# Ledger of designs, part 1: VHH binders against WD repeat-containing protein 54 (Wdr54)

Scores and structures below are computed, not measured.

Target 1, 334 residues: WD repeat-containing protein 54 (Wdr54), of Mus musculus (Mouse) (q9r0d8)
Amino acid sequence: MFRRERSIPLRSSAAALSNNLSVLQLPARDLTHFGVVHGPSAQLLSAAPEGVPLAQRQLHVKEGAGVSPPLITQVHWCVLPFRVLLVLTSHRGIQMYESDGSVMVYWHALDSGDASSVQAMFARGIAASVHFICVGTCSGRVLVFDIPAKGPNIVLSEELAGHQTPITDIATERAQGQDGVADMVTADDSGVLCVWRSGPEFTLLTRIPGFGVPCPSVQLWQGIVAAGYGNGQVRLYDASTGALHVQISAHARTISALDLAPEVGKLLSAAEDTFVHIWKLNRNPESGSIEVEHCHGECISDTQVCGARFCDPLGSSFAVTGYDLAEILRFGTV
Unless a header shows other numbers, all headers, positions and changes below count from the first letter of the chain; antibody chains aren't numbered by Kabat.
F, E and O are the ipSAE of ESMFold2-Fast, ESMFold2 and OpenDDE, as the mean of both directions, binder to target and target to binder. V2 is 0.75 times the mean of E and O plus 0.25 times the DockQ between their complexes.
[cut] marks letters that were taken out.
Atom coordinates printed by the task and the answers are left out, and those that the model quotes come from them; centres of patches stay.

## First folded at step 15 (VHH; from n5 with S105E)

Design p3
Fold by ESMFold2, fold request of step 17:
Structure p3 (fold): chain B 334 residues (1-334), chain A 119 residues (1-119)
Amino acid sequence: as target 1 above (334 residues)
Amino acid sequence: EVQLLESGGGEVQPGGSLRLSCAASGFTFSSYEISWYRQAPGKQREWVSTIRSGGHTNYAESVKGRFTISRDNAKNTLYLQMSSLRAEDTAVYYCARYSDYWSLEMDHWGQGTLVTVKP
């Protein structure tokens, strides 16, 4: 059973964007770093059980003199084998920072090379796979950056095709030490999913067609793709085959966030219907079929949920952001 | 300028107790999060326990319930009270400091003190 804990105050609210809560879990220190976006800035906060916030910073997108800063779409801590980078996407492109947000290490501007003149230019969707950081774009292309162990010598090494609409989210395998078939999943505004194996050249393993509904949020765990859709469905696919195993009418409105606690296989779903649900994922050892069990439901009264994330790998606590909510709500098993 | 000096190591029987100290100098000790780590022969250094400036403590599962971290800010000293010691607790024990809440790694380490739990 989860219970509400002390909230973390924000200077403003979270912007009404899907996946608008990022975490960096530091379980040895019993700390969690949070990132929340509003307009041209991101708030970074550090919190722990004995007092919140313990530290905070505000990160603004850098821009030339006399030009208004672009709107941020996402902020995310990318954990790589030898470093952690804080990555920020916006309507101008991508900026990468040291993990504390203090120093910009790299930037990449989106340019006129994007195909559609109808769509606004932006980057959205951030994940790390091994030493790569992958970022989605409004054209449906996914940019792959090769990240050195130290220093700013970051290069755009590859551009992945597979989507024809803006990328909504990217997720990488959450199970530690797993040499699975699939390393990454990408999702778009049409509900198409692409499943990839990372490497010197990324390969497309599976393409899962859409069904007329956007897919704002995805997760990948032990070869299970969990996808949250604009109609409130959660779908669970086998990553190697693309076969649909489970379809859950989880929410009454658009799912705005999915997260996963990898040590226990718990999936969190959150939506504009004001609910957060926690599900247990399993595979039947005999058939290999994906199975799911509902564990917990939480109502966040009168709140359009923008983001929700577990604060630890066991799923013992989670945090929630909402539109016009001037705080990060926290819940724990106490 | 920052110095961390561990002491109190020694030999002890299984089930016994030992208290380690870490004397700090060259910085405002009371403002910093300090941790104990240990390294057994041939193994990688592993986290043991952490105490924040406000007194919050956290422990590795392998030592939870047996070890107690504490600090005396008047003496600039960190302590680790170890009880119910086991053979697998044999290691060199280090104290280490984080520079702030945003740091992901320690900026200063002590030289260590050896704890040996007899078989």
Scores: ipSAE 0.535, ipTM 0.796, lowest interface PAE 1.7, mean pLDDT 89
Fold by OpenDDE, look of step 15:
Structure p3 (fold): chain B 334 residues (1-334), chain A 119 residues (1-119)
Amino acid sequence: as target 1 above (334 residues)
Amino acid sequence: EVQLLESGGGEVQPGGSLRLSCAASGFTFSSYEISWYRQAPGKQREWVSTIRSGGHTNYAESVKGRFTISRDNAKNTLYLQMSSLRAEDTAVYYCARYSDYWSLEMDHWGQGTLVTVKP
């Protein structure tokens, strides 16, 4: 049974953005890093297990020629096999930092095209795969950055075209080295999902049609795509065929965050309806069918949940951010 | 110059106890988080235990209940008390320093001390 634990105070309220929370677990140090979007800034926190903040840092978008400070859309720790980078997306561009946020190692400006186009440019959806960091854009393009083991020589290697609407989220799974295995899934505002295989070049494996509802959050696990939608549904798809395995009416409002504990097959869902749920994903060894079991439900009173992440590999703890909430809520099993 | 020097390694029978020391110099020892790591032959280096500047301790599951990390700030020394030693505890043990709470890697390592658990 999960219990509410000591919350971590924030300097400011969390922004009303889906997936506005990133978590980096440091078990060797018994620390957890949190990244929270506050609009024009992102707050980084290093916290002890008891919820005691030990260090904090504020990140801001690089100042450009714009009149108003650009808004941050997402902050995420990208864990690569050889390094960890902190990635910040905004209405202005993409910033990559050393893991502690101390040094910006790369900047990518979003091409505003013709000054006349009033359309607000932004990036969102961040994931890492092998030696790549993939970032979604408002145009539906996914930017693939080649990340070196050391140094600032980051290069835009590819632009993936699979979506016609803004990217909402990107999820990756470690490549198992098998041909045809899905490594990445991308989602957009129309609910379309694209499944990709990593390699010298990313290849589109499957395109799953949307049904007119945005998909704000997506996860990839053992050939299964878990998608959270604006209508509160969680859908599990076969990553290779695009077939729908399971549809769950998980929430009453838009799902704002999905997270996965891949080692144990637990899925975390959070939505604007104030609920956070934990689900167990099971694959039937005989039939190959996917089963979903509800494990836990938590109601966060009067809180529009925006971000939710597991805080340990076993899925025994999780953190939550809410709109206009100046704290990170923590829950753990007893 | 920052230095970490491990000592106390040796051969011990299964079930035995051993105490490792790590002597620190060249920095304000009391202000830093220090950890023990170990590397067995042919295996990757693994985390064993950490002690924060405030005295908070953490342990790998494999050593929990058997090992105790401690520090003497007056002596600038880190300790690892090992008990109920097993063959699988055989490794070179390293002490290492974290620079701050954001660091993912240690900025300084000792040379290591060998612990051999053998019947």
Scores: ipSAE 0.695, ipTM 0.864, lowest interface PAE 0.7, mean pLDDT 93
Fold by OpenDDE, fold request of step 17:
Parts: C-alpha cells; structure tokens; sequence
Structure p3 (fold): chain B 334 residues (1-334), chain A 119 residues (1-119)
C-alpha cells in the first residue's frame, strides 16, 4: 500500500504542462533530483529520500529579442551511457546543460523559416537513445542530436519526418543489445505514433494511426507501446505490427503523464482527473498478447496532475506534480 | 591541495574484521559527502558506502550489516569498519569526495588501500 510521504516544496506552482516532472535517481548517493517547470523557469531540486530538499537551481530560457519571455515546455535529464545532460525545451529553442544545469553546452534556435507566419515555434518531447538526444518540434519533426562523450561539440545529425502535427512526447527503451529492435516511439497531437530504430540513421519501422485524439504521453517497453490519450484512454500497441492489443478507460480526463519502471514492467499513468494509477504490463509468451493489470490507484484531491514519475527502479515509489501546486507530492510503499 | 589518503589495509582471515581510515586535508571535511569504493582485480570499481556531512549513511547491498561507515570531523578522518569479511571483499579500497549535491562524479580520489581476505 502506498502512503503519502513528505512533499518537496517548490518556489512556485507547477505549470499546466504534460509530462511536467523529470526525475533523476542517484541510488549511490541516496539522492533524487527533480525537474519541474513553474512559471517562467524550470526548477531543479536535489532531495534526500525523506523528501528533505538539499539543493535547488533555476533555469531560464535564453534571452532573445522577443517582447514576451518565452515559455518553457519541458525539462528533462537525458541519461546517456557516458554522459548525463539536462535538456530544456521552450518556445524559443532547445537548451542543453551539464547535468547540474550550471553550464549550457548547446543551444538550438527554432527558426521560423517563413518570416510571414508569426506562428509560435516550440519544442517538446525529449528522450535519449544510445548517444543521441531526440527532441520534438511543433512542426512534427524530431530533431536528432549526436552527443559526444565530452564537451560542447553537439551536432544536429538528423531530422525525422514521421508526423504532421506537433510532437507531444518521445520515449526510448535501452537496447538490450538486440539488433533491429525498435527503441524509440514518438507521439503527436493527432494521436499518431511512430516507432523508430535508432542508429547512424534512424529508421521508421511502424506508423500507428491516430484516431483524432491527442497523445500527450507515450512509453516503450519490450515491444509494447503504451500511449496515453486526451480522452483518458491508455492503449497498448504491439510496436512491431502496430496492432492494438489493449484499450483501457483509465482516466476521466486527459492523461498528462506516463512513466515506466522497466525492470518490473510497471506503468504509471496520471491525468487531469486527479488520479494516478499503477499498472502491470505483461506479454504472454505463448500467444504474444499484451496484458495489463491494475495495481494501484491514488486520488490527488483537487489536483490536476501534470507530471508523474517513479522514484525507484521497482516502482515502489512515485512523485507527482500538479497544476497550481507548489510542491512535489511523494508516495511510497511501506 | 585536496588530499585523501587511505590506510588500514592488510590481510585478514575470512570472518575477520578490519578498520580502514581515510585522512582528508586541504578542504573543510565536515561539509562534504565522502564515500568508499572498492575495486577487485579484473573487476570494475564499485560503490561501497557513503556518509553525508550530516551523518546520513548508505551502503551497498553486498556490505549491509557487515560494514559501518563513520567520520570524525575533528580529525578530518573517514572510517570503514569491516566485519565478517569474505573472500569477495578482497579489493583495493578508495575514499572519494563529491563536490556538491549535483555532482554525478567524484572530484577527488585517494590512492587506495589493499584489503586481502584469505584463509
């Protein structure tokens, strides 16, 4: 049974963004880092297991010639095999930092090619695959950045074209060394899902059609695509075939966040309906069918949940952010 | 100059006990998180234990209940009390420092002290 634990205070309330929580677990140090977008800034927090804040840092969007401060859309730690970077996306571009947010190592401006269309450019959806960081854009393109082991020599290596609507989320799975396996999924505002294989050249393997509902959050686990939709549905697809295996009316409102504990196959879903659910994913080895079991439900009273992440590899604890909530809520099993 | 110097290593029989020390100098010892690591021959370096400035301790599963990390701030010394030693505990033991709560890597390492557990 999950119990509410000590919350971590924020300087201001969390922004109404999907996937508005990043968690970096540091088991060796018995620390957890949290990233949350609030107002015009992203706040980084280092906390002890008891929820005691130890350090904090604020990040801002690079100053430009714009009349209004650009809005941050996401902050996320990208864990690469030999490097951890903090990525910040906004209506202006993409900023990459050292893991502590102290040094900006890379800047990518989102240029509106057509001078005439004042359409606000933005980026969102951040994930790491092998030595690449992938970032979604409002045009539906996914920018692939090649990340060196050290230094600022980051380069845009590819632009992936698979979507026609704004990217909402990107998820990756660490390749268990099997050649040819899908290791990335992208989602967009139309609900389209694209399954990719990373490499020197990214390859589109499967395109899953949308049904007219946005997909704000997506995960990939052992050939299963878990997609959370604006209508509160969680759908599980076979990543290789694109076939729908499971459809659950998990929430009454839009799903704002999905997270995965990959070691145990637990899926966390959170939505604006104030609920957080934990699910167990399973693939039947005989039939190949995907199965899901409900494990836990938590109601966050009067809170539109906008971010939710597991805080340990076993999925025994999780943290939540909510719109207009100036704290990170924590839950753990006793 | 920041320095960490390990001592107390040696040979011990299985089931025996040994106490390692790490003498720190060149910085405010009491303000830093300090850790023990070990590296066995042919293996990767592994985390053993950490103690924060406030005294909070953490241990690898492999040493829980057998090892105790402690510190004496007045002496600028870190300790590792090892008990119920096993052959698999044979390694060079290092003390290391984290610069701050954000650091993913340690900024200073000692030279190490060898612990050999053999009959």
Amino acid sequence: as target 1 above (334 residues)
Amino acid sequence: EVQLLESGGGEVQPGGSLRLSCAASGFTFSSYEISWYRQAPGKQREWVSTIRSGGHTNYAESVKGRFTISRDNAKNTLYLQMSSLRAEDTAVYYCARYSDYWSLEMDHWGQGTLVTVKP
Scores: ipSAE 0.708, ipTM 0.873, lowest interface PAE 0.6, mean pLDDT 94
Fold by ESMFold2, fold request of step 17:
Structure p3 (fold): chain B 334 residues (1-334), chain A 119 residues (1-119)
Amino acid sequence: as target 1 above (334 residues)
Amino acid sequence: EVQLLESGGGEVQPGGSLRLSCAASGFTFSSYEISWYRQAPGKQREWVSTIRSGGHTNYAESVKGRFTISRDNAKNTLYLQMSSLRAEDTAVYYCARYSDYWSLEMDHWGQGTLVTVKP
């Protein structure tokens, strides 16, 4: 059983965005880095395990003088084999920083349209695979950046087609697939999922059609695609075939976050219905069918949940952000 | 010039104890988080233990309960008390520091001190 622990104060409420909590775990230092978007700024925190913040930093979108700051859509630590970059997406583009947020090493501008643009340009959806960083866009294209071991010589190496609506989320597996299994999944506002294999040339392996609802959050684990939908469903697909194995009426309202504890096969789902649920994922050894068990339900205060993440590799703790909530809530096992 | 110098290594029988020291100079030692790492022959360097400026400690699972990290800020010295030593603890032991709470990598390393646990 989980219990509520000391919360971490924020400067202000988290922005009402799905996936609005990023976590980088530093087990050797017994520290956790948190990232939360507030609108035109993102707050970074480094905190001790008892919830004591030891350092803070603010990031902003690259701005024009005398103009209101553009809005941030996500902040995320991309862990690569040889470095860690902090990536910030916004309505102006993509900013990549050294892992501590102190130095911007790369900037990719999205095209600025005329003042009469029908829809706003933005980037959204950030993940790392091998030495690549992948970022979604409002057009449904996914930008692939080739990241050097050191220095700022980052290049846009590929653009992936497969979606016709804005990208919502991208997930990758922590470990490289050995048996030729997919290592990346992308999701969009129509609920379409694309399953990929990373490489010098990214390969689309399968496309899972939508069913009329957006897919704000997605995860990939051992050939299982976990997708959280705007109608509160969690769906589990076989990544190699795209076949739907499990459909869970997990929440009463839109799912705003999914996360995985890969060492134990636990999935966290969080929604605007104020609940966080933890599920155990398995495969039936005889049939290969995906199975799920409910492990825990937690009611978060009467606010929209914006983000939720596990805070340790074994899934024994998690953190939550919410709209109209100026703190990161934390929960741990007894 | 930042300098870290380990000492106290040597040979010991299984089940024995050793105390390693790391003498620090060239920086404000009391302000920095310092760690012990080790590297066994033919293996990659692995984390052993960390102590923060404020005294919080953390240990790798393989040494928890057997090793104790400590610091004496007046002497600018880091210690590792090693007990119940096993053959797999044979390694060169290094002290190293982090630059701040944000850093993911150590910015300075010592030259190391060899610990050998006899078969």
Scores: ipSAE 0.423, ipTM 0.747, lowest interface PAE 2.4, mean pLDDT 88

Design p3
Fold by OpenDDE, fold request of step 17:
Structure p3 (fold): chain B 334 residues (1-334), chain A 119 residues (1-119)
Amino acid sequence: as target 1 above (334 residues)
Amino acid sequence: EVQLLESGGGEVQPGGSLRLSCAASGFTFSSYEISWYRQAPGKQREWVSTIRSGGHTNYAESVKGRFTISRDNAKNTLYLQMSSLRAEDTAVYYCARYSDYWSLEMDHWGQGTLVTVKP
């Protein structure tokens, strides 16, 4: 049974964005870092397990010639085998920082090829795979950045074309060294999912058609694609075949966040309907069928949940952000 | 200059106890989070325990209930009381400092002290 724990105060409320919560677990330090977006700023918070804030930082989008500061769309810690970077996406571009947010090591400006295009450019969807960081764009392109072990020599290595609508989310699975296995999934505003294999060149393995409903959040786990949709559905697909195995009416409104505890196969879903659910994913080894079990449901009164993340590897605790809420809510098992 | 110096290592029988010390100098010891790490032969270095400036402690699952981390700020010394020692506890033990609450890596390490658990 989960109980509400001490909340972590924010200096500013969370913006109404999907996946508006990043969590970096530091078990060795018994610390958790949180990232939350509010308009033109991202706030970083280091907290003790009891929810006691220990440190706070704010990041801003690089100043441009524009009249108004560009809005941030996402902040996320990318954990690579040899490096951790904090990535910030906005209507202006992509910023990469050292893990503590102290030093910007890379800047990528989103250029509207057409100087005349009044259309606001933005990036959204951030994930790490091997030594790459992948970032989605409003054009449907996924930018692949090659990340060195140290320093600012980050290079745009590829642009992936698989989507025709804005990217909403990217998820990766740490390759357990198996050659040829899909390790990344991308989602867009039309609900299309693309499954990729990372490498010197990224390869599109499977394209799962959308059905006209946005997919704001996606996860990848042991060949299972978990997708959350604007209509409140959670769908589980086979990553290799693209086949739909499970469809759940999990929420009454748009899903704003999915998260995974990969060690135990737990899936967290959160939506604007004020609910957070925890699911257990299983694959039948004999039939190959995907199974799901509902484990927990939590109602967060009067809160449109914008972000939700597990806070431990066993999925025994999670945190949520809500629209216009100036705190991170925490829940843990008793 | 920041210095960390481990001591107290040695040979002990299984089930025995040993107390390690880490003497700190060159910085305000009481303001920093300090941790113990260990590295067994042929294995990667692993986290053992941490104590924050406020006294909060944390332990790896492998040592929980057997090891106790503590600090004496007046003496600028970190301790690791080890009990119910096992063969798998054999390692060089290091103390290390974190710079702040954002740092992912320790900025200073000791030279280590060897603990050998054998019959």
Scores: ipSAE 0.712, ipTM 0.879, lowest interface PAE 0.6, mean pLDDT 94
Fold by ESMFold2, fold request of step 17:
Structure p3 (fold): chain B 334 residues (1-334), chain A 119 residues (1-119)
Amino acid sequence: as target 1 above (334 residues)
Amino acid sequence: EVQLLESGGGEVQPGGSLRLSCAASGFTFSSYEISWYRQAPGKQREWVSTIRSGGHTNYAESVKGRFTISRDNAKNTLYLQMSSLRAEDTAVYYCARYSDYWSLEMDHWGQGTLVTVKP
């Protein structure tokens, strides 16, 4: 039983982008860092459960004199074994910052190479896998950056092929401390999913074909790929085989966010239909098939949801951003 | 100079109770978030509990309901009241502080005090 809690004001509203809420959980401090994009700006907040922001910062893509900053597509905290980096993607490329957003450590500009091209350039989709940061591009390629334990010597080490349309989202295994069958899943605008194992070279485990709709948001947990689609479906696939196990007509419109509470196996889905739903994921011990149970539905009046994330690994609280909403809404259990 | 000095450790029977203290000096204690951590032999240091300057408390699942963190800002002292102690609670206990709200790690640590739970 979730109840609405005190919201966190934003200086400007959230942009109408899928996955437009990033969270870094600090359970020992009972703090959460939030990141929200509006145009060329990423708004960073550190907030306690009582709801008032304890610190805030605005971050823009750095540019030369006389050039307006590009539109940001995502902001994301990448947690690696030895460090945490804040990663910013835009229509110009990738910038990586110290975790508080204060110092840029690395940048990578996207290059079209063809001045006559009509393709819009952008980066989108950010995840960390082991000591790598992976970032999607509009071409469907995924850039793999090798991140050193310390210092700025970040290297583009690999470029993954498997998608022919722009990357929408990337997710890595959420069950911390377990070496699963799969380490990462990537999704694109055609609804194709690629499942990867990370290592010295990333290997493609399986490719799940699309069915005519985009896949804006994806999650990976204990060998389960959860995918949220433009038609409002949630689909659950076995990560090792790519087999579809569950198809849920979860929402009436495009799913804009999925998140996982890994300690309890709860999946959050959020959509432009103003709803957030929470589901419990299980496997049948006899057959190994994936099963799902609906736990909670929340209607957020007059709000097209842009982002939604759990604020703790037990799934006892979550936060929501919406198009044209100048606050982060928060919900928690009693 | 920032100093954190733990005391109150000792040997205790299973199910027993113990109160740890952390004396703070060299900074405005009331303005800082302070935590207890512990480290068992051969293990990585693990978080136990945290108290913010405004009094909000939080606990690791392994100690919830058994341990209580508190602070006395007039005496610049942090406390940890431990009860229903178990063998797994045997560790060196440290107090430590965060520098600000953006910090991911502690910036100052005490030297620790040993707690031993005997059969």
Scores: ipSAE 0.418, ipTM 0.717, lowest interface PAE 2.1, mean pLDDT 88

